VHH binders against q9p7d3. Designs and how they scored, part 37

Target 1, 295 residues: q9p7d3
Amino acid sequence: MSVITQAQEIPTVAANPDFNYEGDPIIIQLCDRDTVFELSRDQLLGLPESILMCLFPRGLLLDYEIQECQLTQRPLIFQTADFDPSLLQYILNYFQMAENRTANDEIALSPPPPSFPGKCGIILLKEDIEFFILPPISPTTNIAIEVSPNDLLKLKQRVAQRLLQQKKIFDCLHLENSTSEGSAEKNLVRMLCYSGFHEDDEWKRRIQEPHRACITSVTLTNLDFSADQGPVSDPEYFPVYHKLLLFWQKPARKCWWDSSTSITYNGIEFATWVRRVWTLELAVLGANTYETAAV
Below, E stands for the ipSAE of ESMFold2; O stands for the ipSAE of OpenDDE; V2 stands for 0.75 times the mean of E and O plus 0.25 times the DockQ between their complexes.

## First folded at step 13 (VHH)

Design U6 (framework vhh_7pa5_2; at its last look DockQ between E and O 0.42; V2 from the best seeds 0.00; counts 0 for: pae E 6.7 > 2)
Fold by ESMFold2, look of step 13:
Structure U6 (fold): chain B 295 residues (1-295), chain A 125 residues (1-125)
Amino acid sequence: as target 1 above (295 residues)
Amino acid sequence: QVQLVESGGGMVQPGGSLRLSCAASGFRFSDYVMNWVRRAPGKGPEWVSTISWEGGSTSYADSVKGRFTISRDNAKNTLYLQMNSLKPEDTALYYCAASYWEYPDYSLFEEYDYWGQGTQVTVSS
């Protein structure tokens, strides 16, 4: 049995916020599978905590490593944990574009209110799927039928392709017209749609992990302060961005099982069980203070 | 209609045991993280324990570790709290609560989606 009593109370990547490096900018090389990414210290520290945890599950003492590399004159290179490079590239590009807009000091159509701790917010929603295929029980022998390893591989590939084609973010919540308006599922969709999502949004990236029965999906979107119109006459309405600040550098998770799909192979119908984990996190760019450690 | 109904409270002497139950209906129980929260006389709410969607991960407040055990039966839509070695400080109204998200801060009570009405536990000599 697996017990998760505490995931992590300190930042995955530890850095000294007062450190000032003289000379040329420090360039960090991240080796992610067969791909090398080059980024600055600030670019690395600006990634969402949930992504840093995927890249460095054992943590990284960044400024210690920088100082050691300078003393020993070795290159500043880190090997990441197994994370899809196309997803990392998407995330890095998104944050670079957002940083460019913020550095240009352009007036946004919906600027953040003074109580927001930075110049813009970026919402990360991530789905991790693990799926399982159950051979049917033979009515004659009352035992599961045998499936060759090659056939099992083919089955996994077909299930993955079907799951990849289910691109709409919110379809997996199985909302029905009869679902209560106050249900947690409808409240979740409402919160995200008031934040800049649309109910028919599709995942921006959705990939099958190599050699695994796993699918990973990521969408990044800008927090839209004008999307929250609120009820026109509710004096007690509380803007949704206040709820999202709870996730700033503190990702939240939800997990559930879904068995709504099946697959037919060689005339035999196989049940598929899907375990889904969602991760929700807020990143804040242009914050007045850089947070490198949590309480 | 969503309902969370606590039961199993009562009066007990110090050192005694009680087992609380929370019967859930009107929602997909297995999709929710379940919590116990208590409110002692003259104090604000205090988080007691949390259990994951499938029951494999549990967390406890320092004040109850080793004495309380949280569990759930998703087939019966029921949450449990086994309370052993009860102390007068455990006297409180005990609520079960459901959350769709697993939050990093257990004390974010306003983010819990569903609450019961509570069951009273009184520990006195």
Scores: ipSAE 0.023, ipTM 0.556, lowest interface PAE 6.7, mean pLDDT 81
Fold by OpenDDE, look of step 13:
Structure U6 (fold): chain B 295 residues (1-295), chain A 125 residues (1-125)
Amino acid sequence: as target 1 above (295 residues)
Amino acid sequence: QVQLVESGGGMVQPGGSLRLSCAASGFRFSDYVMNWVRRAPGKGPEWVSTISWEGGSTSYADSVKGRFTISRDNAKNTLYLQMNSLKPEDTALYYCAASYWEYPDYSLFEEYDYWGQGTQVTVSS
């Protein structure tokens, strides 16, 4: 009985089925976990550096043997990545949309200032969470209570679920506890809100990484140049987009720990430690190569 | 008010050692990546070293690697730079700089949020 291993057809997801490939004959098939993405070279290279780093931690080797796609007679490059496909799809769709708008000059609502190197800015904010569960200490023995591997797994799942329910971007910064108006957290929120975020914004994507006590979240927003109309008394109000330009193709990271998440399991309260890493990056669309040399 | 005050600079002979300190105030010190940047006479600013928020990660310019050690004491809101095997080429004004974000390239001075006034290090025979 020949076990016909039905090769599960890996679903191929085209970033945009209507994508006009007239400009780039090379198609990249990106095998991202269990999903295949078809991208142009330009689309792939147009992604934020921070995302490219996630997709290709060892670097993007574009010099792979170009195989001719038998169906399309187009050069095909195969690549592999380990990134959540839903996140990638979100990012690709967003950039495609932004490119289309830029191409159609539909950016009329917030035209960039003359000093901006492009026609459109996209802010990428990514969060990587790693969480750890701390066993409670026995009041009698002053020793950590042993938790079975099975229970630990359940606990981790519960923590993950709780974290996944935390959708607001800025809640983790505990702004209410900051007594200083000039705290780093407040300044961060202010900067982002002046750039296109809103104080109550939620993560557009928030997922648990497979087989890991990790949660990855991503949100993209367009840089809003009109937001620079704040109170003159705020020294951080102007020029916010200039500050963000520092993140152009240079992803910046912020790391901190918090213990704000606790879970109760079988009547026992477990403390958790959460490490948060934020990555902030600005992508600029429609940048004239000549003007980028001046920055 | 945010303040970064460098100290420990001075004149030393080649091969000598100095320890720089930077006292931080007016902000949450632990929320910032701390950096040393120097400016030599007639030269542009040069990144020297960076230390992450909790001190778990350090980086150095190639010119000082193996000779300089950056450290921090968050309890004291103080940044340190141990400089050993000093060379005349190390002569510069040394600045303490704070950055809220960790950057992949610290060569851009605009990326730093706060600066000290600097402390002069002179290595001369």
Scores: ipSAE 0.221, ipTM 0.625, lowest interface PAE 1.6, mean pLDDT 83
ESMFold2 (binder alone), look of step 13: mean pLDDT 87; pTM 0.890

Design U8 (framework vhh_7pa5_2; at its last look DockQ between E and O 0.45; V2 from the best seeds 0.62)
Fold by OpenDDE, look of step 13:
Structure U8 (fold): chain B 295 residues (1-295), chain A 125 residues (1-125)
Amino acid sequence: as target 1 above (295 residues)
Amino acid sequence: QVQLVESGGGMVQPGGSLRLSCAASGFRFSDYVMNWVRRAPGKGPEWVSTISWYGGSTSYADSVKGRFTISRDNAKNTLYLQMNSLKPEDTALYYCAASYWEYPSYSLPEEYDYWGQGTQVTVSS
């Protein structure tokens, strides 16, 4: 059974129906879990590096398996990935939209400063949550309460649901005691808010990973240069976009643990440990060199 | 006030060992990735090593890989660099630097939020 026949049973989603493939004859068929995406090489390579790393943790091998598409008589490259298709679709659509706007010079609302290397900046903020449930210790026996696998699964689902209900991006940062030491988180929020985020922004996509105690969330936003208007009189004022340039094609990560979440199941309180990993990346469109570092 | 204070530097013969320490204060130490950066005379800064927030991940420059070991004690707010098999090329001022973000690579001074004053390491026969 030709690999092609098996692919026919998978719903194919055209990543960008409006993408003119005239310039790139190669079509990439990306089998992403249960969804097939068709995209050009440029579309794929135009994705944030952090996303590419998620899609292709072992690297992208574009050179090896070129097959002729029987339908289009175009070279077809098959790739596989393990990434939530809804997230990927969201990202692809967003970038396509941004590209179209850039191409049409519609970005006129906030022209980038002369020092900005492109016409448009897109900020990607991703959160990966891993959570762990700890069984309580019986005060009488000093032994951990036994939880059945079935109950554990239910507990995990409940925790996941709770996390999925946490829609606001910055809520998790405020939970940490605003002590003088909380200045870093405050600065982070400030930086992001000056770049185009809002304090009350929500995750655009937040999903539970299949069969994992993991929640993945993604939000994309356009870099807003107009928001970066600090008082010129502030000697400490530094254009926020300069800071964000540090993340250009260089995804940065922040990791912390949150133990503030508890869950009650059948009258028993379970402690939960949540590891949060934020990934921040800046993508620049309209830059002369789409030199995406070969992941 | 944020402070990073390096210590443990000195003069050592080739093949010798040193252990650098960096005492951090004025910020939540565990919130930062910690780095060692060195600057040799007449050269620019060179990233040496990074350790993640909780010590779960470490990285090294190729020039020091296998010889240097970075570690941290969050309870003591202290960063360490064990340097073994030292070479004359390791002669430099060694800085402790804190980064809020972990980067895939460190190439810019702006990727570090806080810096120490440095401790001199001299490897000479």
Scores: ipSAE 0.849, ipTM 0.941, lowest interface PAE 0.4, mean pLDDT 86
Fold by ESMFold2, look of step 13:
Structure U8 (fold): chain B 295 residues (1-295), chain A 125 residues (1-125)
Amino acid sequence: as target 1 above (295 residues)
Amino acid sequence: QVQLVESGGGMVQPGGSLRLSCAASGFRFSDYVMNWVRRAPGKGPEWVSTISWYGGSTSYADSVKGRFTISRDNAKNTLYLQMNSLKPEDTALYYCAASYWEYPSYSLPEEYDYWGQGTQVTVSS
């Protein structure tokens, strides 16, 4: 089947790539829960689209805002939506180090093939958990058991602690429940493991949101081009990274419920419902922006 | 074995209605975002509509918005497309397609994990 026609999504942060700013470089300040991050324009534009959607859910007209700040002589400061600053710091540091490696060639990297649209790829996998605790119905009163606010807080803390202890990325997938040749869960894990993950990888960052029954986890990893995915003589052979290019600038989500979990508190068993949302995105650094003369 | 089987196509006059069905088997239907894609004669495939895993979020191409309604019944592993106020431009082979991931837009066939064989819809006098 050929290319499917549909209106393309517009970028969350709109900018003019050809816009020329004369004078001193402009530093952008992002205020995220009272933490201030200083970024260049290129650093902001280089963040994954899924992260920009978290920071600016209504979008941002970046070059318009820069011009407005220059005309009014105001500092260039943006308030982000509610996003954990430790996660943002992890992501910013990761991209800064990756950019340094591609610019300086200081760290051994798996070189990309000529058909790859840039110098390196970074895979972002993010999990958002929201959990709910359901009090059981009393068999004697047929009414839900009352839980004091303090006991409810302790129960939520215990559920969060248990979920935080589940650090292995792929353990939440039900690989054993394949009903067909090559289940979707097995294919997902295979794709990621051929691309730079390991089956027993743990989340690099996993945090409980301070005022909500929510857990957010993020892992960034380098796309590995060195793995052999098939014999070279196979005319149908394609490297796994071709599948990952589907997620380039088009972050994808999956959502599912895990309602089999329970927790015991004061001898009473409470049902727990867990809603998980995964976001998968490929970031490409050093996209080919200039034609180079070659023989 | 994974299977998507469309039904409910046929011939109808302009202004008429049809309801398409897609029966799914061989996979956990509720884990998948479901889609309708159509291919008109002499044209490439065109995305029509998407429905989320539990049915709470739907989206439509501008050409069908307000006339078509996508729905799903996870207990019956069935996807539906109610097509009202049909126009000759709606004449196409309609495919049911499943995706493990929800994408912001669907422009490549590889973004779908499973495809049906399609059911023909013809709108003419």
Scores: ipSAE 0.520, ipTM 0.781, lowest interface PAE 1.7, mean pLDDT 82
ESMFold2 (binder alone), look of step 13: mean pLDDT 86; pTM 0.878

## First folded at step 14 (VHH; framework vhh_6fv0_2)

Design V1 (at its last look DockQ between E and O 0.41; V2 from the best seeds 0.00; counts 0 for: pae E 2.3 > 2)
Fold by ESMFold2, look of step 14:
Structure V1 (fold): chain B 295 residues (1-295), chain A 125 residues (1-125)
Amino acid sequence: as target 1 above (295 residues)
Amino acid sequence: QVQLQESGGGLVQPGGSLRLSCAASGFRFSDYVMNWVRQAPEKGLEWVSTISWEGGSTSYKDSVKGRFTVSRDNAKNTLYLQMNSLKPEDAAQYYCAASYWEYPDYSFPEEYDYRGQGTQVTVSS
């Protein structure tokens, strides 16, 4: 199966940094499937770029739309692309709570160093799964066995259930099967665990997309500046947050395949292929959310 | 030991064609997004093209779009760049570069995990 990845233009939601609006506060309504979300201009612009790409894959000229709305006196309403509303609610709540903490100047147990371009770092990790079920080839006919549409639905439900039960974030990397100390997968997990993740962390949200053989998972966590203090004997050690700044408003994606799941139905074993895409992004609160800091 | 070895550079007239190759070893080639980057004298690195892990998606800098074609052969651990309708502005040292992540843009050298020694492309007339 082909892996498709497109280079994306940044930013997805265009805003004029010199925008000066006078009048009543602007309320934006996002229509996401059966759910309407109300948020401010700043709340929309503060979402991670990877999430904005999911909501507006063709982009959005936000300040142009605001000006047109004011001229015509109509409500400011946008239809999003197909994105699970429970995931969007989780993300919006997380950022609102983090914004409230920073706005209230709450004492942080791990305050950022002066070189960090904001008051708080939030790490987004997202997994998108697409799975495929392959009927075995009959040795007598040399063709794939027949599967009824009803049986195929039951097979998809069983595969989805098994994948949903894989709640630990890092289990899909199968680190126990690798003897390489410096493997790319081990280095990724090490970076995240020095940033505030734990090796046994579970996805905070993991859902099956309706009517598709797709599963989406999201976890947000606070960047923990105290989690990576470095060895005392290395005066040139650089904390991991320097590496994470590569992902600031620049979501990165990694795609791979595995076939670690198979399923038996009516005495027949079906192979399952799973395509996984991870998206990693750092959000920074207390900085200009639509400008990229130099790093 | 990770190695990226570019080849296929040379001198060509404006409007001519070249095909660059990059042989990779020492890492799992199919796990990496592959890139072509170039550097003209006294200029910084310039991103040229990206190809996804299995070759299903490609992207190009606007100035080369329609003239350059990137491809890869994961069975041979090889990356290719077909360059047609070459212009004097295309003259540069061309590098093969690998990144574990696919980024929306490649603005920082740290986004490339491995880079080769390059091959020179010269366009004269």
Scores: ipSAE 0.462, ipTM 0.756, lowest interface PAE 2.3, mean pLDDT 81
Fold by OpenDDE, look of step 14:
Structure V1 (fold): chain B 295 residues (1-295), chain A 125 residues (1-125)
Amino acid sequence: as target 1 above (295 residues)
Amino acid sequence: QVQLQESGGGLVQPGGSLRLSCAASGFRFSDYVMNWVRQAPEKGLEWVSTISWEGGSTSYKDSVKGRFTVSRDNAKNTLYLQMNSLKPEDAAQYYCAASYWEYPDYSFPEEYDYRGQGTQVTVSS
């Protein structure tokens, strides 16, 4: 009885099943792990640079591939790097929604400042966490306690779970500090709040990478200039706004270590080191590519 | 108060070497990407080099690649720029600048959160 391994048809997920491709005849199938995303060329190119870098770390020769596709009459299929499909879906959906709103002249929650190069701004905040577990040193032997591979895996899982439960974006920042460091963090929070975040915002997506001691989180927000936290009357509003523009198609990163997480396993406390990398990027919709280069 | 104090500038002949230092205080040095920027007379501010938080990554302007080396000592809150094979075109006021964010490229003064007063580098025969 030949177990016909029913090749589970890789589900093809259209970014938007109702998306009218009339404007872009080039349809791309993006293979991301076990999921195939169907999107237009424009949709793909419209993704934040930081996301494209994750999907295609070696670059994307789209024009070449299109030409090849036309010559060979093969579907245009791209294989992505290892990227969580749920994250990608979230991003694609968000951008699609934003585009639809822009196209329908739906009154942006707040009109962008006259100096804003587009109709709509989307802020991408991404966090990449790598965490390490340090075996404790035995006070009696002064030797690191041996942990079995199986136990280590369990420990990692526990740490990951703890981190996954930390849903608030700004909780990892030490805002209580009155020092210069605290000031920088406060400024960071302020900047993000001016961009449409709120102090109590949570990661919209937070996932553990498969078989890795890594957690990836993503939150998108529309640039909202009407946000209660940043009245136009605030003299610091414009400086912060200008700073946000620095992230336009220019993903910036912030990296720091957090050692505040510990885990107890079998009565032994394990220290953990958490490396956090934030990526911040501003995407602008409806921007005439030509006018923004001049600013 | 945040302070960045550059030193080590001076007059050198073409082909000579200088080592610039930048002493940082008033902020957590390790939390910032550190940059060297320079401004020549009648020219705008130009990016020269960047070093990441822990020094694991460095980048250089093409014109200084192979000649300049950026380094940092976080324990001493000090940034360094070793400049070898100096050229007349390298003459400028050199500034140490701190960036809370790491950018793929530096094109705007606003990308720097803090900047020092600078040290003058003159290259003349």
Scores: ipSAE 0.833, ipTM 0.933, lowest interface PAE 0.5, mean pLDDT 86
ESMFold2 (binder alone), look of step 14: mean pLDDT 81; pTM 0.820

Design V2 (at its last look DockQ between E and O 0.35; V2 from the best seeds 0.00; counts 0 for: pae E 5.7 > 2, unsure alone 63.7 < 65)
Fold by OpenDDE, look of step 14:
Structure V2 (fold): chain B 295 residues (1-295), chain A 125 residues (1-125)
Amino acid sequence: as target 1 above (295 residues)
Amino acid sequence: QVQLQESGGGLVQPGGSLRLSCAASGFRFSDYVMNWVRQAPEKGLEWVSTISWYGGSTSYKDSVKGRFTVSRDNAKNTLYLQMNSLKPEDAAQYYCAASYWEYPDYSFPEEYDVRGQGTQVTVSS
């Protein structure tokens, strides 16, 4: 009785069924957890570097793999690192949409400045949260209260839920607004808002990582070139795209800690420490992406 | 007022050591990645070293690896650069520079949000 192990057809999610592959005949299958993504080589290479780094922390030898594929007549399949498929899908869809718009000359709410290296800019903002729960110290014994593993898990779940409910991108930045210390944060918000974000924008994707006290959030936006027409009276209003160009193919990170999240469990208040890491990256469409292949 | 003030520069013989300090004021020191950069006469600004917000990560220019050590004391709002085995090619004006963002590389001066006035390091026999 040959146990025909019905190979559960891993649903192949075409990144974009409407993607015209006329320009790139090389189709790649990305295995990301239990999802297979199909995309062109150009699509893959067009992804933000920060995302590529997440998908392929050891690097991607695309040319070698292509050659091997040609020799062996095997499909070009890459195994990615542990990355949430919903995030990847969101990113892929967004880029595809942007590419389509660019191809149809529909993009330009406003034409890019002549100094801009491409036709369209996409800003990636990613947040990685790692949170820690601190056991309270018993006032009587001056010893940390022991928390059972099961309780700890529940606590972590509760903290995660709370963090997941924080949907606004900039909420975490407003909490520490002292006039002097908040200048950098204010500038950050201003920069992002000038680039196309809004103060009340929410994360487009926010997920808890499986079996980890981590939350990953991602939002993409198109660079709004019209923002460069802001009030001349603001000395800080320099063409935002010049600043954002610093993030082109050069993902920048910002890390900070906050302890604003506390949870009460069984009448005991638990302090939490939350490490937040923001990654900001500008992707430019229409620019010779071939130089990014050196990931 | 946001300010970075370098100190500790001076004249040293080849093979000697110096310790540079940078005092930060007017901003939350821990919010910034701190950098040392230098400019030699008739040369451009070059990156020397970076230390992350809480000191967990450090990076160095290849030519100074093993000789220079960057450190920071957030409680004192101070950045340090221990320079050992100094070479004539290390002679430069050394600047402390703060970056709100951590970049993979610091190839552009625009990546620094704040920069000090610098301290002169001279290496001569």
Scores: ipSAE 0.791, ipTM 0.917, lowest interface PAE 0.5, mean pLDDT 85
Fold by ESMFold2, look of step 14:
Structure V2 (fold): chain B 295 residues (1-295), chain A 125 residues (1-125)
Amino acid sequence: as target 1 above (295 residues)
Amino acid sequence: QVQLQESGGGLVQPGGSLRLSCAASGFRFSDYVMNWVRQAPEKGLEWVSTISWYGGSTSYKDSVKGRFTVSRDNAKNTLYLQMNSLKPEDAAQYYCAASYWEYPDYSFPEEYDVRGQGTQVTVSS
């Protein structure tokens, strides 16, 4: 592939490199929420691509819109898709603190190797759950039992509470000693634990979206260059951060179904189906704009 | 042993049709996003089409959109590419490839987790 345009060459929020804007803050209005956020242009452009895709699923020509607002004398207010304000605040705070550290030349205890293209890495892991409740089939009539709308609502609330209480990030993968060492799930957990996660980690934010059978969870963590315990004597072994660089500003998604949860309601056991989507992205702070040769 | 095996290539005249198949074994097929890629003489690998884990989402390179249809049958561990209205520029070695992650762009075709051996599609001028 030579110079063919890719999605990575057209970011969700497009900016003009020659345009600098130091005027009024940009106001982000979350869809169907009474919440606004005031951001600088740089704060907005610095959000992870996966988060910008959630906020602006159809994209945003940011600098064109700023100039259009100036020409028509309307305020810099941009409507987004629905997104939980507490999640956005958590993400904004995390990146602001990390930017302050890199701007002040603060160095982590375990600094990155020369082959890493910046001063620090931040790993974003996000889980989106959609869940469904299946009424049981009567063994005598072979027909699904009928559930009233009010009972269904109570069931959904109970399932949501159970899913919210399952705070351990990796429990949903159901790993055991008998799980194959080559399984995709074990390899995923191994990669994340070699990058700074721990097997017992909990989601830093986990919320039920209002009026939907959906749960969203987010964890941000610093890439820990000392966490990789691979066999350094193996000449073909490379530290895990090399693989994580594939996700630098290029979020990846994994989707699967889980039916391991059931719930009892009014003496009847209901099966649940859970659709999980994980999103993984690496942010690199303090990077220069030129590619540097890696060792 | 993980394996992807393509079949269904051949020689067709312009405007003809072919249906490619890709049989998977040795891994859990439904855990993977499936892709078709191709390589023409004197060109690098070119992404053609992608289909999500259960077939609910598909995407295509602009030059094949409307002519090619990707599908999968997870019960048979098989990926398909229906190719209609074939043109000489479609002639290539076609490969199926599996990836554990779904990427928003396709700048990672060399990072597929499993790749097949390929099947040749030839279109006479």
Scores: ipSAE 0.092, ipTM 0.559, lowest interface PAE 5.7, mean pLDDT 80
ESMFold2 (binder alone), look of step 14: mean pLDDT 78; pTM 0.789

